# VH-VL binders against Transcription termination factor MTEF1, chloroplastic (MTERF1), part 23

Target 1, 262 residues: Transcription termination factor MTEF1, chloroplastic (MTERF1), of Arabidopsis thaliana (Mouse-ear cress) (q84x53)
Amino acid sequence: AGETSDTGILFREKLIYLQDLNVDPHKALRVNPSLRSAPISSVVSVETLLSSTGLSRPAVGRILDMFPDLLTSDPESEILPVLRFLSNEISISEQDIPKSISRCPRLLISSVDYQLRPALTFLKTLGFVGRDTITSRNTVLLVSNVERTLIPKIEYLEEGLGFTREEVAKMVVRSPALLTYSVDNNLVPKVEFFIEEMRGDVKELKRFPQYFSFSLERKIKPRHRLLKEHGILMPLSEMLKVSDGQFNHWLLELRLRSAERR
Below, E stands for the ipSAE of ESMFold2; O stands for the ipSAE of OpenDDE; V2 stands for 0.75 times the mean of E and O plus 0.25 times the DockQ between their complexes.

## First folded at step 5 (VH-VL)

Design X94 (from L11 with heavy chain L102E S104T K107E, light chain Q98E; framework fv_libivirumab)
Fold by ESMFold2-Fast, scan of step 5:
Structure X94 (fold): chain C 262 residues (1-262), chain A 124 residues (1-124), chain B 112 residues (1-112)
Amino acid sequence: as target 1 above (262 residues)
Amino acid sequence: QVQLVESGGGVVRPGRSLRLSCAASGFTFSSYGINWVRQAPGKGLEWVAIISYDGSNKYYRDSVKGRFTISRDDSKNTLYLQMNSLRTEDTAVYYCARHPYEWTGYETYGMDVWGLGTTVTVSS
Amino acid sequence: DIVMTQSPLSLSVTPGEPASISCRSSQSLLHSNGYNYLDWYLQKPGHSPQLLIYLGSNRASGVPDRFSGSGSGTEYTLKISRVEAEDVGVYYCMQALETPFTFGQGTKLEIK
């Protein structure tokens, strides 16, 4: 009887603690039912470890709200190994660990042995070594499954573009974000437009793999149409890297120069 | 406490300059991209500029490009907006707003913390 | 620039009744990476804006479950299942697909 009433009080204390962290208790309980029976000391331990890295309390709360499964994680066996991996195997400086986590909170819910280390090993085979090694800025690549996500993207670029594995690896090292893009929703439509409508040489995509980072409907198609209408040719990098205002200014200047020299 | 506090607003004549500051406290400032958003009297919200967490990327609305410069000093936990060649159309309350953004993963968490604003009036 | 259009521009609601606000973009906000880059904000009278919804349908921390966001591509909706007095203010949608980020013109919600 006393045990049951104490359990209810402890549960309420847990809800208050979560609310103080700006974590939605109802969402957290829905996503992580184990939270109902977990002792509050476990939740406090997780927050304490994350705060010890230099993360602000609101940042910790936001991470826990995004990934409620962390609320019942064992800090020593599930979280600390990730932090040690970032420090010891990636060699991220102590001051950059909070930035790495804030940029990619998914690191904290990723297995070192089954996800992070295999991904790092695979990325090293692609050329993420030395000057191009994984840093706090591109740790998002470590949370992608090698067999189900990374390899299929590499294979699509090889088959879809007719590139060798070495050429694809070079593209990926130059534009790491390429590995974060969807094959069906990003790569395929952009390749088809480049080849069919732009009549582009696929070799240019090796020189400017950032092509895939630009919106097909909002940037690539409209700018291509404008250049085509005015009979203007320019490299993909000049076409796509500049703001709309800068592009329109260049387009105007090119038209004016052509008219003046006629 | 997590907060952003703007300052530097005032009344100025067209063609002059103002420098706005946004002081951050209660969180790791260097981990976040920060926006400037303005609101003219009785009008809606208008995005002005953003600076990435590391200062390497800066973007502006076209009407302020070349006139405004966004910058940050992480050692002082402060964001700046240098406003040159001010126009009457720049009259507004200027807010700074934190933008938790996964710069490499494309996930964003919206502008979750806003300052109280600082008023800029350009008139003569 | 991407143009954001909200409707209605104003709403008068009896407390406890539902409210619905639509937001239309001049082009798809569904990025090729699979995310819908639309956020919703509320500005209460005399206050700074506050985040309600990010990436189309995700409630921001501390936002009551009576608020929900839905939609994809060019059509988005913010719903309040039962309006409370504290919900009074101007609601804005914003696209974060590309710079410049652009807001809708705002929808003013008032209590009858």
Scores: ipSAE 0.000, ipTM 0.371, lowest interface PAE 22.8, mean pLDDT 85

Design X95 (from K17 with heavy chain S52W T106S; framework fv_bermekimab)
Fold by ESMFold2-Fast, scan of step 5:
Structure X95 (fold): chain C 262 residues (1-262), chain A 122 residues (1-122), chain B 107 residues (1-107)
Amino acid sequence: as target 1 above (262 residues)
Amino acid sequence: QVQLVESGGGVVQPGRSLRLSCTASGFTFSSYGVHWVRQAPGKGLEWVAAIWYDGSNKYYAESVKGRFTISRDNSKNILFLQMDSLRLEDTAVYYCARDMYEWLDSGYFDYWGQGTLVTFSS
Amino acid sequence: DIQMTQSPSSVSASVGDRVTITCRASQSISDWLAWYQQKPGKAPKLLIYAASSLQSGVPSRFSGSGSGSDFTLTISSLQPEDFATYYCQQYNSFPLTFGGGTKVEHK
């Protein structure tokens, strides 16, 4: 009888702790049923380990709210190996570990042996070595499955652009974000617009793979339309590297001249 | 209360098109990957297609690739399956199913809809 | 593609019986395996994930075991509500694949 009351009190203390971290307890219990019976020390130990890296308490709370399975993770066998992998195999400095995690919280729930290390090995074969090695800015690439996500994107660029694997590898090293973009929602529409509307040479995409980092609707299309209207032909890099403020100023000047004409 | 409700199924002729919808409620739809799984009458389960929470990644079974298109509208909490060039082999109850974890392609499903039947008149 | 083979395709059992269903993957899937229960005219219900983790609300008489290529679902003492078809599913790689199903039916 007293044991039943004690478990109820301990469960309520767990809910209060989660609420203090801004973790939704009902969502956490739905996603991670083990949380119902797990001791509060499980939540505390995970929060303590993550905070010890330099993450702010609100940042820890957001991560735990996103990935409630972490609440019952063993810090030493499930979380610490990821932190050690970032420090020892990627060589991310201690002060940059919090930045790496904040930019890609999914690292903490990724298997070192089955996801992170295989992805790193694959990325190294593409040329992410030396000065182009994975850093705190690029750790998002490590959480993508090699067979299901990374290879299909590379194959699309090979087939869609007519490039060799070596040429595609050079493109992704120069613009790592390419590996994070959707084939159907990002790559295909931008390739089609470049070929069909801009009548561009696909070899230019090999020289400026950053093309895929720009918004099709907010930057590529509007700037192309404006240049086409005035019969201006310029390299893709010059067209897109100009800041929005600089391009907007030019657009404003053009509009004012148009309005002043009799 | 998590709920997924499929609609759009019906009787169709071979070679025609049909669009299935799955309306989600009771959870933050925009943070979950969602899937289509079908079951032919009296047969087992067959995975059809998946879409990442933000629509950035899509996956298809080989039997439907090039004919079916998965999409989502996060502002309306709706999942779609556009089925083109329909074949008799596509006869099945189509279920939408939610990935277990937010923000991840977990690949197994904690909630399923009731299903919508796609069948053919010859 | 990873092929999932279930055995038996059907089993006749009585209430109180221990029921064992096996699932074999054509290649190693570590512990990336789920088990579902489906009753006639209903959607599947998740029972077990990560080969051995019991889903919330699922009775403790259900258990899963195995790793690599060989997996087992066990019902320690069959109840009247357990007569259903059971499916294993690998989620190690796309395309996601299901076993052919095992129907647990009355003797």
Scores: ipSAE 0.000, ipTM 0.401, lowest interface PAE 18.2, mean pLDDT 85

## First folded at step 6 (VH-VL; framework fv_libivirumab)

Design Y01 (from X55 with light chain L55W; at its last look DockQ between E and O 0.71; V2 from the best seeds 0.00; counts 0 for: pae E 4.4 > 2)
Fold by OpenDDE, look of step 6:
Structure Y01 (fold): chain C 262 residues (1-262), chain A 124 residues (1-124), chain B 112 residues (1-112)
Amino acid sequence: as target 1 above (262 residues)
Amino acid sequence: QVQLVESGGGVVRPGRSLRLSCAASGFTFSNYGINWVRQAPGKGLEWVAIISYDGSNKYYRDSVKGRFTISRDDSKNTLYLQMNSLRTEDTAVYYCARHPYIWSGYKTFGMDVWGLGTTVTVSS
Amino acid sequence: DIVMTQSPLSLSVTPGEPASISCRSSQSLLHSNGYNYLDWYLQKPGHSPQLLIYWGSYRASGVPDRFSGSGSGTEYTLKISRVEAEDVGVYYCMQALQTPFTFGQGTKLEIK
């Protein structure tokens, strides 16, 4: 009777601890059944390691809530290798490690040997070396599947746009986000619009790969159509880098000037 | 069993050198930062030095800078403290203490494993 | 260097009674990550120091629940809810925010 009472108390304490960490205990127990029998010390050890990187407690809580399996992970064998990989192989600074983790928590549940390192190796072939190395801003590329996610983007840029591997490499290094965009839902529609409606030169996309970061429906199409109505041609970079307010103001000024000349 | 065992203590004259060792067992030595902490007879604890898990970062208290060198040999699971130009005020029991997951000198939590200590006496 | 100041320096307690030790730092030990980098250690007579509390309020493995740490910024407290004979020794607070790590003077706890 005493042992059962103690176990119940300890379990409750664990739940309270999780709640304090802003981890949903019900979700955690559902997703990670091993958590039920795990001591609080297991959770604390993981929290400790993550916090030691500079992560705030709220950030740690969010991560653990997102990935409850981490709650029973071995800090030394499962988490530390990822951190060391980021530090030693990616050369992410100590200050940027927590930023990297916060931005891409999936790093913590990724295998160094089977996911992160292979991804890095592939990315290096695309030119992510030296000054163009992976940073805290684009660590998501490390957790991307090389065959299913990254390669199709490269292939589309090569085959769809007719760019060489070298040209594509330069584009993705300049705009790493390209490798995160859907081919079917983002790249293809934007390219089609650019070529068919804008009658643009595909070479301009090479020079301004950031084109793909802008909304087709909310920014690219509306701005292009407005410019077209006024017979104005401008580079993509000039058309898209300015704020909506600035763009509208500029357009208005142009209209006013035109009216004055009449 | 997780254990740290210090050795190399002794009696030396001022100006002499001594090398302390700390042998680790029962855990992955290369995953941990390690500290030297000393305690003079009848006095409190005094932090001396720390080395990061990969040896890339070393920090010392000012009074031992230039005289003491902390190092590690992961292949031997051993921490060292080379003490040169010893002074009478260096007389103390020297402890090695494990500090988990040390990236730098400021991202630390508790020293969770301590050795039994080795005695260094500097006397004329 | 961060200066750590403990009070009292000595404490005599009747078994079963509570004890409280204060630690003050010359600057805040609250890191930007939201944790206080303060540890508590106990050195029992004739033994090596042992970790009791880290980050101000987290109990180390194997530490009884009668020990608790609290505080933030520059003020910290170690509490023992009911002192036992085995709790005799010298208690040290230590800041781990920056090197050099610095200890308080120590608080000697004795049993009446």
Scores: ipSAE 0.209, ipTM 0.690, lowest interface PAE 2.8, mean pLDDT 91
Fold by ESMFold2, look of step 6:
Structure Y01 (fold): chain C 262 residues (1-262), chain A 124 residues (1-124), chain B 112 residues (1-112)
Amino acid sequence: as target 1 above (262 residues)
Amino acid sequence: QVQLVESGGGVVRPGRSLRLSCAASGFTFSNYGINWVRQAPGKGLEWVAIISYDGSNKYYRDSVKGRFTISRDDSKNTLYLQMNSLRTEDTAVYYCARHPYIWSGYKTFGMDVWGLGTTVTVSS
Amino acid sequence: DIVMTQSPLSLSVTPGEPASISCRSSQSLLHSNGYNYLDWYLQKPGHSPQLLIYWGSYRASGVPDRFSGSGSGTEYTLKISRVEAEDVGVYYCMQALQTPFTFGQGTKLEIK
């Protein structure tokens, strides 16, 4: 009875701690049942390590809420090696470490030897070296499997666009986000629309790979339809980089210039 | 067992040098920042220096800056304090003390493991 | 340098009674990351210091729950809910916000 009462008090203290850290205790226990038996000192040691990187307490809470399995991780054997990899092998500065973690918390649950380092090695073969090396802004590429994820995306860009491996490598180095897009849900539909409906020159995608960052349904298709209805030709960058208001302003100006010359 | 053991204290004349050592055992030394803290006879605690886990950051109190050098040899699990130009005011028991999980040098979360101390006496 | 001021400097308590020690800093120890960089240490007679509390209120491993820390900014308090004979010694607060790290003067706790 006294042991049950003490265990209940200690468990409630752990839940209060999680709530103060803005971690949903219901979700955390569902995702990570081992948390029930973990001593609060072990849970706090994870907060301690994460905060030592320069993360604020709210940021630590957000990360732990997103990945509750971290709450029972061993800081020294499971988390610290990732931080050393980012610092020593990626050479991310101390001030940029917390930004990299905040942008891609999945790094913290990734194996250095079986995931992060193999991804880095592969990305270097594409040209992510020197001034084009991986930075805190694109460490998400390191959590992608080389054989299952990175290579298929590169191969689709080669085959779908008709570019050499060398040309695709240059494109992804200039626009690393290309390696984050789904082949089936993003790349394929946008390439098909560009070739078949817009009747576009694929060389323009080499010059403007940002095309793949825009919504097909909410921006690409509507703007293409408006240009087609008015018989206007516009480069992709001018078509897509401007706001709806700026686009409509340019469309109206082009229509007025055409009407004046009639 | 997690442990820190200081050595190298002694009696020296003003202006001389000593090198203190702090041997670590029972934990991965290269994961931790380490401090030197001193206590003059009958007095309170006084922080002296800290070195980051990788040795890249070193900080000192002003009265020892330029005279004392903190360093670490991770292959020997040993922290050092090179004390030059010693003054009578440096007479104290010197402790080494560890911070858990220190990624960077001076952001500290408490010194959780302390050594037993080594005595330095500077007298003419 | 951040100046740390403890009060009282000496304290006599009857076993089983509470004790309270105050620590004030010359500037806020609350960092923009949300943590208070204030530690409490106990140095028992004949021993090296031991960590009791860090970040103002976090108990170190193995520290009994009769020890609690509170406060934020410039004002911090260490409380012992029921003093025991083993609690005798000198208590120090320390700021760990910026170098040089600085201790309070110490508070000597004795049993009546």
Scores: ipSAE 0.366, ipTM 0.714, lowest interface PAE 4.4, mean pLDDT 88
ESMFold2 (binder alone), look of step 6: mean pLDDT 92; pTM 0.947

Design Y02 (from X55 with heavy chain N57R K58T; at its last look DockQ between E and O 0.00; V2 from the best seeds 0.00; counts 0 for: pae O 15.7 > 2, placed apart)
Fold by OpenDDE, look of step 6:
Structure Y02 (fold): chain C 262 residues (1-262), chain A 124 residues (1-124), chain B 112 residues (1-112)
Amino acid sequence: as target 1 above (262 residues)
Amino acid sequence: QVQLVESGGGVVRPGRSLRLSCAASGFTFSNYGINWVRQAPGKGLEWVAIISYDGSRTYYRDSVKGRFTISRDDSKNTLYLQMNSLRTEDTAVYYCARHPYIWSGYKTFGMDVWGLGTTVTVSS
Amino acid sequence: DIVMTQSPLSLSVTPGEPASISCRSSQSLLHSNGYNYLDWYLQKPGHSPQLLIYLGSYRASGVPDRFSGSGSGTEYTLKISRVEAEDVGVYYCMQALQTPFTFGQGTKLEIK
């Protein structure tokens, strides 16, 4: 009777602790059933390690809420290797480690040997070395599946657009986000619009791979149509990098001029 | 109220330098590409150079490449043409002309505002 | 460079009569965006040039409707439906498709 009571009390304490961390206990227990039998010390140890990287407690809480499996992870064998990988193999500074983790918490639940290191190896083949090495800004690429996510994008650029491997490598190094975009939902529609509607030269896409970072519906199409109706041509970079305010100003000017001609 | 006013013309010997200015008023200067166009005595119009609205792009006719430099100071609403190594064939009235919405080498609309021109005479 | 060729080089017209000037380019001025990058300018005696038509067929601000531009590709025409005394001057076509911009030789319009 005493042991059961103690267990209950301890369990409640654990729930309270999770709540204090802004971790949903119900979600956590559902996603990570092992949490039910895990001592509070396990949770505290994980929190402590993550906090030691410079993460704020709220940030730690968000991460743990997002990935409840971490609550029962072994800090030494499961989390620390990831941190060491980021520090030693990726050469991310101590200051940028918490930024990297915050930006891509999935790093913490990824295998170094089976995911992170292989991804890094592949990325290096694309030119992510030296000045173009992986940074805290693009660590998401390390958690991307090479075969299912990265390679299809490369193949599309090569086969779909006719770019060489070298050209594609240059593109992705200049615009790493390119490797995070959906082929079907992002790259293909934008390329089709560029070629068919804009009648653009695909070479321009090599020069300005950031094209793919802009919204097709909210930015690319509207701006192009506006410019087209007034016979204005400009490089993609000029068209898309300008602020909405600036574009609105141009729109007004164009309309005024049109009105004067009537 | 919208106008361009050229200045800096004069008589110079071959090989000398001259700097032309074009003062803009009545419009937002920094939003427009600007051209230099010249006209030799009794001859037709000849395009010389263009600078984009932000100054990032410049283009020249071949005969002036390496000798002429087009530039702009938006804080002064002024366009410049530095002319070095002047030749007799450079003798002309030089006009500055506004070209709306020139961001790069691509062009739209027309040169809708012209200055009165400034005369450059290169003679021995 | 794109070569622009105007014809005729001179034109004498009775007031009230129509006039037509042709401009030919050595290559097409039709861009893939569907516009023809051809401008028409008028230089009246003792004055600076002024824009009449841009993009082949669009009248500049303040230009009377008696002026019209037409054409596509390599052939373009400026028409004046009814010539007035104030229309005297030299007309130039200019390609604006690519640098260097190039003008035609000019067409001198005089009144009979």
Scores: ipSAE 0.000, ipTM 0.469, lowest interface PAE 15.7, mean pLDDT 90
Fold by ESMFold2, look of step 6:
Structure Y02 (fold): chain C 262 residues (1-262), chain A 124 residues (1-124), chain B 112 residues (1-112)
Amino acid sequence: as target 1 above (262 residues)
Amino acid sequence: QVQLVESGGGVVRPGRSLRLSCAASGFTFSNYGINWVRQAPGKGLEWVAIISYDGSRTYYRDSVKGRFTISRDDSKNTLYLQMNSLRTEDTAVYYCARHPYIWSGYKTFGMDVWGLGTTVTVSS
Amino acid sequence: DIVMTQSPLSLSVTPGEPASISCRSSQSLLHSNGYNYLDWYLQKPGHSPQLLIYLGSYRASGVPDRFSGSGSGTEYTLKISRVEAEDVGVYYCMQALQTPFTFGQGTKLEIK
């Protein structure tokens, strides 16, 4: 039978295929109703294209389970352009392509013309060029909307911290993860704690932007509390980059000098 | 309507040259890698060469290295095989064959579209 | 070069009965990415080859359900659950793991 609808035996074959690939078929059908009528050969064509990049079968299954809409994508018109963009415009090596996709599978469902290229163009204006160009490790920046996501984070660093655009650009090029943090749920609380509780100089955040990568509750607050108890003021890099063992050892040395306590 | 059509076969004497062409239609040629595969009369299939989608990588079987050159012209949707210093053991039907979803020089998957072949005869 | 060995080299099968063709490689075709780089092709008399199975077990577009591929590593099998008259021809396995790509010797399938 050459039927276009998914009836009977052909539908069962599709479910078995998805289960074998470790894709939850109930989730996939709920997220992507068009999958019901898609020929199994079209679904397999998506796996075949992804595998040709060097992705393992388990990795392909994980990606398709995360983004079941890919199961009905046309590989040549909807997925291959993304792969060409990564290879030709970002210049990611063949060996790094599967790593980049595994780290950010959302690339595969992103428009090159309306999302990826505009993001790349914007990031280049910040200084992501030459030695500092986008790599397989930070392609997640390419799936962020320029106006809704990237610009507001840049503007917070400018206006919230009082830095020039040039200074912010240098900060984000040095620490690209800054562009992945929530303004309201990460940047603001950590700046507020640094200024109001730690009485810090905002210029130190420019020198040590890695401050924003540390847990406020699990590392920043506990270490600040201990330093405050002993009357010690310490630069952020010394406070946060050392291991727990080294920090505790240093603190024990301070307690042995009880007469020196603030 | 995906199609590959070979041409340029003929009868030549040992030591001479031939250039085979493979015209592609019905698909975006620049997205695919293409092989040459040959079959001597009454014999099995033998892989000859492959060229990547962008032409940046070529691979050959040892018996033809230095004598055969695979190339592509994407403006004409055409694959070529330049065969120099032909030997009698090069006598075969030559097929061009497309790889599904080959976007780079990664390992080859199945050859899903084949031409009808063109015959090369090398004899005195 | 990876050597591919098919068995049997010739089959004669009654229509409607099953057929099985084995292919052995001189080294594993299982890549670290979890895929087996083995294809099966059918060449009908007077025709160019056609793809049946790729990556060990994946059926090519338009290939009937009665064809199935299985195996891993160095041993692979093509099964035809119910042979039809149109299935006559020579079957080849081919490794696609590394260049030079290499075919088995072929298995000729005939109808009794």
Scores: ipSAE 0.363, ipTM 0.720, lowest interface PAE 4.6, mean pLDDT 88
ESMFold2 (binder alone), look of step 6: mean pLDDT 92; pTM 0.946

